# Ledger of designs, part 212: VH-VL binders against NAD kinase (nadK)

Target 1, 268 residues: NAD kinase (nadK), of Syntrophomonas wolfei subsp. wolfei (q0aze0)
Amino acid sequence: MKIILVNNRFKENTEKKAQEIAGQLSALNVEVIIDNGLDEPYAGTVDFIMVLGGDGTMLRAARRYGQRAIPVLGVNMGTVGFLSNIEINELAEYLPLILREEYSLEARMMLEVAVFQQQSLLTRVFCLNELLLRSNSPRMLSFALEISGQKLEPYRGDGLIVSTTTGSTAYSLSAGGPIADPQLDAFIVTPVASHIINKRPLVVSPEREISLHLLEEREAIIGIDGQIKMDFGAENRVLIKRAPHPLLMVNLKAKPFFTSIDRSLQRQ
Key: E = the ipSAE of ESMFold2; O = the ipSAE of OpenDDE; V2 = 0.75 times the mean of E and O plus 0.25 times the DockQ between their complexes.

## First folded at step 15 (VH-VL)

Design HH18 (from EE17 with heavy chain L108M; framework fv_oberotatug; at its last look DockQ between E and O 0.77; V2 from the best seeds 0.75)
Fold by OpenDDE, look of step 15:
Structure HH18 (fold): chain C 268 residues (1-268), chain A 123 residues (1-123), chain B 107 residues (1-107)
Amino acid sequence: as target 1 above (268 residues)
Amino acid sequence: EVQLVESGGGLVKPGGSLRLSCAASGFTFSNAWMSWVRQAPGKGLEWVGRIKSKMDGGTTNYAAPVQGRFTISRDDSKNTLYLQMNSLKTEDTAVYYCTTVPKYGKFMAFDIWGQGTLVTVSS
Amino acid sequence: DVQMTQSPSSLSASVGDRVTITCRASQSISRYLSWYQQRPGKAPNLLIYKASNLESGVPSRFSGSGSGTDFTLTISTLQPEDFATYYCQQSYERPWTFGQGTKVEIK
């Protein structure tokens, strides 16, 4: 068995723990690759990904490895979030289940985000939470939203979020989006400070495609999961689709989403 | 009410085949991991095999004594678990129970059991 | 395979007695141990999972303890309906294996 341990190099405790766990796994004849985000994603085949840290680390791991259909376990290290399944102090006890592949999976839809310059593809990214289009100035943007060829009325506001259901409890929520069942596949399109005060978020079928472009010569930014940032202008287009593969999140422990949502949100 | 009901048991000659069924109700069967456990007359319990949910890969694992002879399958549209038993041996004589295996939380305990169905392999 | 050995194989007790059954694994199984009760002519019922967690609906007179290789099922005050055969089961590794059973009989 080969396992990638994903941690955050900027968090010393996760680095240290990764080394410790690597040693333990090695002693059990498990090959371990540590990914602290410094280098490119490990290109070799692996059987399991263990994410040490919080939601941010999970998001990074998902972007790096989610398209590879590898089980991903979130191991919380004292951070409040939605994407970890077990606590670090529980890992030793659950390790037998991991090593013997006696675990359940939960498929979480990811976004495929393609950014174009004219007709040329600039970048394609898979992400777990959301794509954000946002003004890079205090002024509102004017942008076009198209859903499966249906052109909506132009949006005016600070921006727009296209989120997965997983991401519904992230930035989309702060922007007034609905909380979605993570077991549901859907896009959530949430306006950010629309000039229309009651502009409602859209829940969109994962079978549809979402296109965005600016209607004016202004500077904007594209944000991915709050971690990747790129400039976005009038010459750019973004196409959002359901990723061809969901993130396979490992469920070792039951976590009732809705019964704990209030508590979790209050802690954020 | 959560219920598992086994059927298909009976008398069969050595070398014969038999197919057991387990009808599930009262829970989301398609999400459940299922196992077969058997008990020879007057003896203890013996795990036969397990099948995961489709979402979890639908993979099967078997105990060594039945490996290659028994096949576990499921029809989620019918909420039914199956045990195809081929090349039956006298030592396969037992009451066969279908059971649920919690996906998480109970460390693979068998929390729900059917009433069992008797399989007798005899000349 | 992990071998599970229960002790005793049988015991006689009276209503109200404290009953203790032991299960030993041939190797460490952490807390991957469950206890089952089987009444005559009936299917087994889960009593304890994860060595010490009481299954829902199971009376509190049942308790489990232990980790590693040695485990114990305790019935604090034996009731008439508790006369049955009890099995331990390890789920640490496949094949999942059961103890040979402990028959609790009426004295």
Scores: ipSAE 0.865, ipTM 0.935, lowest interface PAE 0.7, mean pLDDT 94
Fold by ESMFold2, look of step 15:
Formats: C-alpha cells, sequence, structure tokens
Structure HH18 (fold): chain C 268 residues (1-268), chain A 123 residues (1-123), chain B 107 residues (1-107)
C-alpha cells in the first residue's frame, strides 16, 4: 500500500509530525510519499492521501490530487475546520480501519476553472471551495455573467464568487451567500459588494456552464480557494464547470454538519 | 424499533443451493453495512461475510470457507439483505444470523442481530 | 488470521459471584475487541465494544478491560439471567474471528 502525506512546509510542527507518521507507516510496510507543497504533485499510483493540517492544506491537496479519485483523509493538527475528520492524536487508533479500507467516502463537487486570453487557453485549475473574481483597484468592476449561454443583466460591484456547496461556508458566506448542505451538488453565485440592488445570490444546477468576462477595462484578479491568484483583464474570460471527478473525502467519524455549524465557523 | 428478521432456511442436500433473506426495519437500511454470521449446532460463532452500503461502494468480503460459493447482496428498495449459498456442504449446517456493522464508533463490532434461520445440509 | 482463545471454556458459579472470562489474541489487536452474550436458544447480543465500552442498555455489572493481546470480561455480581455463553471477537483485520466461547453455568 502507498500513501501520500500532505503537509504545509511553512508549519514546522506539521513537518515533524509528517516524518513521525511516515516512520510509523513504514514500520507497517506502507510506502510513504511526503508532499510538502514544494515539488510537483506525485504522479505515480497511490491508494490513499492523508492531509496533515487545517482546511487550507486540504484545499491544496484537493487541487493537486482531487481529480485522481484517491481517498483523502483530513487529519486535524489543532485548527477546527470543515474538512478534517479525525484528530492527529487519534490516528494510531484509527490506522487499522484505514489499512483495511473500513471507512466511508463522501463525494464533494469540485470546480473546473479555465481562463482564456482572447480565444487561447491560458490555464486550467481545479478548486474545492470557490472562484473569486474581484477588482484589483479602487474602481468597481462591470462584468458579464452567462449561465449556459443565458446572458444575465450586467453586474457592477467589487466582484463575484462562484462556489461549491462545500465553499458555501467560506468567502461566499461572508459576501452574503447561503450556507448549503455539502451533500448537495450546486454552484452558488454570490455578488461581492454589488451596486445593483436586485443582484441576489443564485443557486445553480451543477450541470450548467458559467462564463465571466469584464465589460470595461479594469485591473481584476481571479482567486482560487483563496490561495491562487491570476491577473484578469478585459482580454480575458473564465469558464467554470463541474470538475470531472469529485473529491473523495474519507469519513472515519460521524460529523453532524448542522449541529456543528456555529462551532466550525467560529474558528476553522 | 430496530429489527432484523431472517428467513429462507431449511433442509437441503449437499451440493444444493439456498437463498436466505433478512428483512430490516426501524433504521435507514440503505446507509447500513450488513453482515452474516453463522453458528453450527453446539458450536461457536463464525463470521461469513460483509457488504457495505451502495453509497460506500457496495463491496463484499467473505470468510475463506465460503469464498466463491456464497454471495451477499442487498435490495435497498425492499430493505432486504440476501445470502445466496451454492455448492452447500454438510459443514455449512448452522443457524445464520443477519447483523449490522456500524460504520462509526464501534470498530466493526456486530451491534444489531436477527434471531437467525436454520440451514441443514444433510443427505 | 488472528486466533482468539478464551479461558475458561466453561465455568460454574453462584448468583452473586464475581465472574471473569479472559480472551487472548494471537497478535496485538489494539482495542479492536468486542464481547457478546448468547443466552440458550437466543441470538447473540453485543455487550462491550472497543474492549471496554458498554453497549447501551447493558447492565453496569458487565465491564471489559485490556488492550493488545489480553482482554477480560467481568460480571461483578452474577444474576440468574447471566447464564449464557460469552464470546470475544476481534475486528482488527479480516477475517473477523471469534473466541470459541465460555459457557457460564449457574450452580
Amino acid sequence: as target 1 above (268 residues)
Amino acid sequence: EVQLVESGGGLVKPGGSLRLSCAASGFTFSNAWMSWVRQAPGKGLEWVGRIKSKMDGGTTNYAAPVQGRFTISRDDSKNTLYLQMNSLKTEDTAVYYCTTVPKYGKFMAFDIWGQGTLVTVSS
Amino acid sequence: DVQMTQSPSSLSASVGDRVTITCRASQSISRYLSWYQQRPGKAPNLLIYKASNLESGVPSRFSGSGSGTDFTLTISTLQPEDFATYYCQQSYERPWTFGQGTKVEIK
């Protein structure tokens, strides 16, 4: 059995724990690949991914590995969030279940984001929480939203968020979007500081295609999961679709979403 | 009220086949992992096999003595677990119990049991 | 495969006695051990999971202890309804296996 351990190289406690866990797994004849974010994602076949850290580390793992249909377990290292399942001090206790595949899987929709310059593809990325289009200057943006070829009235404001239901508790929530049940598949489209009073958040079928482009020259950016930033201008457009594969999240413990909302939101 | 009720046991000749049913009620069957456990007369308990929920992949695992001869399946629309037993041997004579295997918190213990159905394999 | 050995295979005791049953695994199974009670002519029922956690509805006179290879089920004050056969079971790795059973007979 081969496992990737994902950690954040900028947190020394996760680096030390990753080495410790790798040693424990190696003693059980498990091959371990450590991914601290510095190198390109491991390209070989792997059976399982353990993410050591908080929601931010999970978001990076999802972008790197989420399209490969590999089970991913979030192991909390002290920050309470929405994407971890067990605590680090429980890992040894749960290891027999992991090694014997005695666990449940939860599928979480991801976004596929394609950014173009004119008609040329610049980049394609995947994300778990959201795409953010926002102004990169004191000026508001004027931009167009199309949903499956249907052109909505122009938007004017600081930007727009297109999130998954998993991302509904992230930036989308701060911008006024609804909390969504992660078991639902949907896009949630949330305006950011809109000057157009009637622009409300939209909940959109996951089968739709969403397109964004600027209607006037402005400095803007595209943000992905709050972790990747790309310049975006009048010559660009972005196309957003449901990714081909969901993130396969491992559940070893029951996590009652609705009774934990306030606790999880207070400090992830 | 949680309940598991087995049926379909009976007398069968060696080499024969039999299908057991387990009717479930009082819980969400489609979410549950299910197992069969058997007990030969006057003997102890022996795990036969386990099936996960379809949401969790629907995979099955079997004990070696029944591998290739027994098949566990489920029909979530009828809340029913099945055990298809082929190429039966006299050693398969036992009371067969339907059980649940909780996904969380009990480390694969068998927490809910039916009352069993007797299978007799005899010439 | 992990083999589970119970001791004793049978015992006789009086109402009110303290009864202990041991279960030994052929390799470490951490706390992946459960205990079951089976009254004559009845289905088994779960008493203890994770070596020491009492299943809901089970009387507090039952307790479990141990980890690794050696485990104990204790009945602190034997009652007439405790006449039964008791089984341990490991769930550390498949095939999940049971001990051979311990029959508790009331004198």
Scores: ipSAE 0.627, ipTM 0.837, lowest interface PAE 1.8, mean pLDDT 91
ESMFold2 (binder alone), look of step 15: mean pLDDT 93; pTM 0.952

Design HH20 (from HH2 with heavy chain G58Y; framework fv_oberotatug; at its last look DockQ between E and O 0.83; V2 from the best seeds 0.00; counts 0 for: pae E 2.7 > 2)
Fold by ESMFold2, look of step 15:
Structure HH20 (fold): chain C 268 residues (1-268), chain A 123 residues (1-123), chain B 107 residues (1-107)
Amino acid sequence: as target 1 above (268 residues)
Amino acid sequence: EVQLVESGGGLVKPGGSLRLSCAASGFTFSNAWMSWVRQAPGKGLEWVGRIKSKMDGYTKNYAAPVQGRFTISRDDSKNTLYLQMNSLKTEDTAVYYCTTVPKYDKFLAFDIWGQGTLVTVSS
Amino acid sequence: DVQMTQSPSSLSASVGDRVTITCRASQSISRYLSWYQQRPGKAPNLLIYKASNLESGVPSRFSGSGSGTDFTLTISTLQPEDFATYYCQQSYERPWTFGQGTKVEIK
């Protein structure tokens, strides 16, 4: 069996713990690839991904590996988030289930984000939580939102979030969007500081295509999962679709979403 | 009320085939992992095989004595588990129990059991 | 395969007695151990999972202990309905295997 062990090289203790876990797995004849963010994503075949850390580390793992249909387990290293399943001190006890594939999977929708300049594709990325379009100056944006070719009235404000249901508890929530059941597939479109009073958050079918472009020249930014940043101008547009594959999250321990909402939000 | 009811047992000659059914009620069958366990007359319990839920890929695993001869399947629309038994041998004579596996929550214990159906393989 | 050995194979006891049944695994199985009760002519039912966790609806006179290779089922005050055969079972690795059983009989 070959696994990728994902950690965050900038968080104290996660690097040390990743090496300890890698040693334990190697002693069990498990081939381990460590992804601490320094190198390009591992391109070879892999059976399992173990994420040591919080929601941010899981977001990076999802972007790097989420389209490869590999089971991904979140292992909490401290503060409980929305994307971890077991605690680090439980890992040894749960290893038999992992190694023998005695776990269940939960699918989480991802976004496919394609950024264009004119008609040329500049980049294609995947994300688990959200795409953010925002102003990069004190001036607000004027921009167009199209949903499957249907043009909405122009937006004016600081920006817009297009989120998955998983991302509903992230930036979208702070901008006034709803908390959504992560088992649902949907886009959540949340305006950021809209100057147009009747621009409400929208919940949109995952079969739709969402397009954004600026209506006047302004300095703007596209943000992905709060971790990737790209300049965005009047010659650009972005197309957002449901990604071809969901993130396959591993369940080894019941973690009921609804009974834990308040604790999870207060701890973040 | 949670219930599992096996049917389809009977007398079969060696080399023959038989299909067992297990009707489930009182829980969300499509989310459950299901298993077959057997007990030869006067003997102990022996795991036969397990099938995972649809979301978990319907993955099937079998004990070595039945590998290649038995096939577990399920119809989630009918809340029914099946065991197709081919190339039967006299050592397959047993009461066959349908059971649930609550996955990792109980470390793969068998928590719900049917009352069993007898399969007799005799020449 | 992990072999599960129960001791004793049978015992005779009176109502009110404390009964102890042991189960030994051929290798460490952590806490991947469950206990079942089978009354004559009936299907087994789960008593204990994860070595020591009592299944819902099981009387509190039943308890389990152990980890690794050695496990114990205890019935603190034997009742008439407890005369049955008891099985341990490991779920650490496939094939999932049972002990040979311990028959608890009326003295």
Scores: ipSAE 0.494, ipTM 0.775, lowest interface PAE 2.7, mean pLDDT 90
Fold by OpenDDE, look of step 15:
Structure HH20 (fold): chain C 268 residues (1-268), chain A 123 residues (1-123), chain B 107 residues (1-107)
Amino acid sequence: as target 1 above (268 residues)
Amino acid sequence: EVQLVESGGGLVKPGGSLRLSCAASGFTFSNAWMSWVRQAPGKGLEWVGRIKSKMDGYTKNYAAPVQGRFTISRDDSKNTLYLQMNSLKTEDTAVYYCTTVPKYDKFLAFDIWGQGTLVTVSS
Amino acid sequence: DVQMTQSPSSLSASVGDRVTITCRASQSISRYLSWYQQRPGKAPNLLIYKASNLESGVPSRFSGSGSGTDFTLTISTLQPEDFATYYCQQSYERPWTFGQGTKVEIK
């Protein structure tokens, strides 16, 4: 068995723990690769990904490895979030389930975000939470939203979020989006400070495609999962689709989503 | 009410085949991991095999004595678990139980059992 | 394979007695140990999971303890309905294996 331990190099405790766990796994004849985000994603085949840290680390791991259909376990290290399944002090006890592949999986839809300049692809990213288009100035954006060829009325506002159901409890929620069952596959299109009063979020079928572009020359940015940032101008287009592969999240413990929403959100 | 009901047991000759069924009700069968456990007359319990849910890829694992001869499958649309038994041996004589296997929290304990169905392999 | 050895194979007890059954694994199985009760002609019922967790609906007179290789099932005050065969089972690694059983008989 080969396992990637994903941690955050900027979090010393996670790095130390990763080394410790790596040693323990190696003693069990498990090959371990540590990914602290400094280097490029490991290109070799692996059987399991263990994410040490919080939701941010999970998001990074999802972007780096989610398209590879590898089981991903979130191991919380004292943070509050939605994406970890067990606590670090529980890992030793659950390790037999991991090593024997006696764990359950939950498929979480990811976004495929493609950014173009004219007809040229600039970048393609898979992400777990959301794509954000927002103004890079105090002025509102004017942008076009198209859903599966259906052109909506131009949007005016600070921006727009296209989120997965997983991401519904992230920035989309702060922007007034609905909380979605993570077992559902759907896009959540949430306006950010729309100039239109009561502009409603859209829940969109994962079978549809979403495209965005600016209708005027304006400084804007695209944000991915709150971690990737890139400039976005009138010459750019963004196409959002359901990623061809979901993130396979490992469930070692039952986590009742709805009964813990209030508690989790209050603690964030 | 959660219930598992086995059927299909009976008398079969060595080398014969038999297919057991387990009808599930009272819970979301499609989400459940399932196992077969057997018990020879007057003997203890023996795990036969396990099948995971669709979400988990229907992964199947078997005990060595039945490996290559028995096949576990499921029809989620019918809430039914199956055990196809080929090349049966006298030592396969047992009451066969279908069981649920919690995917988490209980460390793979068998929490729900059917009443069992008797399979007798005899010449 | 992990061998599970129960002790004793059988015991006689009276209603009201404290009964202790032990289960030993051939190797460490952490807490991946469950206990089952089987009455004559009936299917087994889960009593304890993860070595010491009482299954829902099981009377509190049942308790489990242990970790690693040695485990114990205790019935604090034996009741008439407790006369049965008890099995331990490890789920630490496949194949999942059971103890040979302990028959609790009426004295």
Scores: ipSAE 0.875, ipTM 0.941, lowest interface PAE 0.6, mean pLDDT 94
ESMFold2 (binder alone), look of step 15: mean pLDDT 94; pTM 0.955

Design HH22 (from EE17 with heavy chain G57S; framework fv_oberotatug; at its last look DockQ between E and O 0.85; V2 from the best seeds 0.78)
Fold by OpenDDE, look of step 15:
Structure HH22 (fold): chain C 268 residues (1-268), chain A 123 residues (1-123), chain B 107 residues (1-107)
Amino acid sequence: as target 1 above (268 residues)
Amino acid sequence: EVQLVESGGGLVKPGGSLRLSCAASGFTFSNAWMSWVRQAPGKGLEWVGRIKSKMDSGTTNYAAPVQGRFTISRDDSKNTLYLQMNSLKTEDTAVYYCTTVPKYGKFLAFDIWGQGTLVTVSS
Amino acid sequence: DVQMTQSPSSLSASVGDRVTITCRASQSISRYLSWYQQRPGKAPNLLIYKASNLESGVPSRFSGSGSGTDFTLTISTLQPEDFATYYCQQSYERPWTFGQGTKVEIK
């Protein structure tokens, strides 16, 4: 068995723990690759990914490895979030299930985000939470939203979020989006400070495609999972669709999402 | 009420085949991991095999004595678990139980059991 | 394969007695140990999972303890309905294996 340990190099405790766990796994004849985000994603085949840290680390791991259909386990290290399944102190106890592949999986839809300049593809990214289009100035944006060829009325506001159901409890929520069941596949399109006061979020079928472009020459940015940022202008288009592969999140421990949602949100 | 009901047991000659069924009700069958456990007359319990949910790959795993001869499958649309038994041997004589295996939380304990169905392999 | 050995194979007890059954694994299985009760002519019922967790609906007179290789099922005060055969089962690794059983008989 080969496992990638994903940690955050900027968090000393996760680095240290990754080394420790690597040693333990090695002693069990498990090959371990540590990914602290400094280098490019490991290109070799692996059987399992452990993410040591919080939601941010999971998001990074998902972007780096999610398209590879590898089980990903979130191991929380003292943070509050929605993407970790077990606590670090529980890892030793669940390790046998992991090593013997006796774990359940939860498929989480990811976004495929393609950013174009005219007809040229600039970048394609898979992400777990959301794509954000946001003004890079105090002025509102005017932008066009198209869903499966249906052109909506132009949006005016600070921006727009296209989120997965997983991402519904992230920035989309702060912007007034609905909380969605993570077991549901859907896009959540949430306006950010719309000029229309009561502009409602849209819940969109994962079978549809979403396209965005600016209707005026303005400075904007694209944000992905709150971690990737790129400039976005009138010459750019973004196409969002369901990623061809979901993130396979390991579910070792039952987590009642809805019964704990209030508590979790209050802690953030 | 959560219930598992086995059927299909009976008398079969060595080398014969038999197909057992387990009808599930009272829970979301499609999400459940299932196992077969057998018990020879007057003997203890023996794990036969396990099938995961489709969501969890639907993979099967078998005990060595039945490997290559038995096949576990499921029809989620019918809430039914199956055990196809081929090349039956006298030592396969047992009451066969279908069981649920919690996906998480109970470290793979068998928490729900059917009443069992008797399979007798005899000349 | 992990071998599970129960002791004793059988025991006689009276209502009200404290009964202790031991299960030993041939190797460490952490807490991946469950206990089952099987009454004559009936299917087994889960009593304990994770070595010490009481299954829902199971009377509190049942308790499990242990970790690693040695495990114990205890019935604090034996009741008439407790006369049955008890099995331990490891789920640490496949094949999942059971102990040979302990028959608790009426004295």
Scores: ipSAE 0.819, ipTM 0.905, lowest interface PAE 0.7, mean pLDDT 94
Fold by ESMFold2, look of step 15:
Formats: C-alpha cells, sequence, structure tokens
Structure HH22 (fold): chain C 268 residues (1-268), chain A 123 residues (1-123), chain B 107 residues (1-107)
C-alpha cells in the first residue's frame, strides 16, 4: 500500500509529526510519499492520502489530488475545522481501519475553473471551496455574470464568490451566502459588497456553466480557495463548471454537520 | 423500530443452491454495511461475509470456507440483503443471521441482528 | 487468521455472583473486540464494543476491559436473565472471528 502524507511544514511542528507518522507507516510496510508543499504533486499511483493539518492543508491536497479519485483523510492537529475527521492522537487507534480499507467515503463537489485571455486558455485549476472575483484596488468592479448563456443584469461591487456547498461555510458565508448541506451538489453565487442591493445570493444547479468577465477596465484578482491568486482584467474571462470528479473524503467518525455548525465555525 | 428479518431457509441436498433474503426496516438501509453470520446447530458463531453500501463501492468480502460458492448482494430499492449459496455442503448446515456493521464508532462490531433462518444440507 | 480463545468454555454460577469471562487473541488486536450474549433459543445481541464500551440498553452490571491480546467480560451481580452463552469477536483483521463461546449456567 502507498500513501501520500500531506502536511504544512510551517504550522505547529507539523513537519516533525509528519516524519514520525511516516516512520510508523514504513514500519508497517506502507510506502509513504511526503508532500509538504515544496515539490510538484506526486504523479504516480497511490492508494490513500492523509492530510495532517487544518482546512487549509486539505484545500491544497484537494487542489493537487482531488481529480484522481483517491481517498483523502483529514487528520486534525489543532482546532477542528470543517474538513478533518479524526484527531492526530486517535490515528494509531484508527490505523487498522485505514490499512484494511474499512472506511466510508463522502463525495464533495469540486469546481473546475478555466481562465482565458481573449479566446486562449491561460490556465485550468480545481478547487474545493470557492472562486473569488474581487477588486485589486479601492475602486469597485462592474462585471457580467452568465449562467449557461443566460446573461444577468450587470453586477457592481467589490466582487463575487462562486462556491461549492462545501465552501458555503467559508468566504461565501461571510459575504452573506447561505450555509448549505455539503452532501448537496450546487453552486452558490454570492455577491461581495454589492452596490446593487437586490443582487441576492443564488443557488444554481451543478449542471450549469458560470461565466464571469469585467465590463470596465479595472485591476481585479481571481482567488482560488483563498490560496491561489491570479490577475484578472478586462481582456480575461473565467468559466466555472462542476469538476469531472468529486473529492473523495474518508469518514472514520461520524461528524454531525447540523448540530456542530456553530462549534465548527468558531474553531476555524 | 429497527429490525432485520431473514427468510428463504430450508432443506437442500449437497451440491444444491439456495437464496436467503433479509428484509430491513427502521433505518436507512442504502447507507448501511451488512453482514451474514452463521451458527451450526449446537456450535458457535462464524462470520460468513460482508457487503458495504453502494456509496462505498459495494465491496464484498467472504470467509474462506464460502469463498467462490456464496455471493452477497443487496437491493436498496427493496431494503433487502441477499445471500446466494451454491455448491452447498453438509458443513454449511446452520442458522444464518443477517447483521449490520456500523460504519462509525463501534470498530465494526455487529450491532443489529435478525432472528435467523435455518439452512439444512443433507442427503 | 486471528484465533480467539475464550476461558472457561462453561461455568456454573448463582444469581448475585460476580462472573468473569476471558478472551485471548492470537495476535494483538488493539481494542477491536466486541462481546455478544446469546440467550437459549435466541439470536445474539451486542453487549460491548471497542473492548469496553457498553452498547445502548445493556445493563451497567456488564463491563469489558483489555487491549492487545487479553480481554475480560465481567458481570458484577448475575441476574436470572444473564444465563446465556457469551462470545467475543475480533474485528481487527478479516476474516473476523469469534471465540468458541462461554456458557453461563445455573448452579
Amino acid sequence: as target 1 above (268 residues)
Amino acid sequence: EVQLVESGGGLVKPGGSLRLSCAASGFTFSNAWMSWVRQAPGKGLEWVGRIKSKMDSGTTNYAAPVQGRFTISRDDSKNTLYLQMNSLKTEDTAVYYCTTVPKYGKFLAFDIWGQGTLVTVSS
Amino acid sequence: DVQMTQSPSSLSASVGDRVTITCRASQSISRYLSWYQQRPGKAPNLLIYKASNLESGVPSRFSGSGSGTDFTLTISTLQPEDFATYYCQQSYERPWTFGQGTKVEIK
């Protein structure tokens, strides 16, 4: 069995802990590849991904590996967020389930984001939480939103969020979007500081295609999961679709979403 | 009320086939992992096999004595678990129990049991 | 395969007695052990999971302990309904296996 161990080496001694766990797994004849963010994603075949850290580390793992249909387990090393399943202190206890594949999987929708300059594809990325379009200056944006070719009235404000249901508890929530059940597949489109007060958040079928472009020359940014940033101008547009594959999240413990919402939000 | 009800047991000759059913109610069957456990008359308990939910790939696993002869399947639209038993042997004579295997919190213990159905394999 | 050995295979006891049943695994199984009760003519029912956790609805006179290879089921004050056969079972590694059973009889 071959496992990728994803960590964030700059947070709370996670690098030392990752090495300890890799040693324990190697002693059990498990081949371990450590992804601490320094190198390109491992390209070979693996059976399982173990994420040591919080929601941010999981977002990086999802972006790197989420389209490969590999089970991904979140292991919390601090305050529990929305994407971890077990605590680091429980890992030894749960190893028999992991190694013998005695676990459940939960599919989480991801976004496929394609950014164009004129008609040329610049980049294609995947994300778990959201795409953010925002102003990169004190001035507001004027931009167009199309949903499956249907043009909405122009938006004006600081920006727009297109999130998954998993991302509904992230930036979308702070911008006034609804909390969504992560077992649903949907886009949540949330305006950011809209000058046009009747632009309400939209919940959109995952079968739609969402397109954004600026209507005026302004400095803007496309943000991906709060971790990747791309310049965005009047010559650009972005197309957003449901990604071909969901993130396959491992559940070893039940995590009651609705009864734990306030607790999970306060621990991010 | 959570319950499991087995049916389809009976008398069959060695080499024969039999299909057992287990009707489930009172819980979300489509999310559950299910198992068969058997008990020969006057003897102890023996695990037969397990099937995961379809969302968990529907994976099946079997004990060695039944591997290749028994097939576990499920029909989530009918909330029913099946055990297809082929090439039956006299040592397959047992009461067959349908059980649940909780995905979480119980380390794969068998928490819900039916009352069993008797299979007798004899000449 | 992990073998589970129970001791004793049977015992006689009176109502009110403290009863102890042991279960030994042929290799470490961590805490992947459960205990079942089977009353005469009935299906088994779960008593203890994770070596020591009491299943909902099971009386507090039942308790489990142990980790690794050695496990114990204790009935602190035996009641008339507790005369039954008790099984341990490991879920650490497939095939999941049971002990041979311990019959608790009226003395």
Scores: ipSAE 0.685, ipTM 0.866, lowest interface PAE 1.5, mean pLDDT 91
ESMFold2 (binder alone), look of step 15: mean pLDDT 94; pTM 0.955

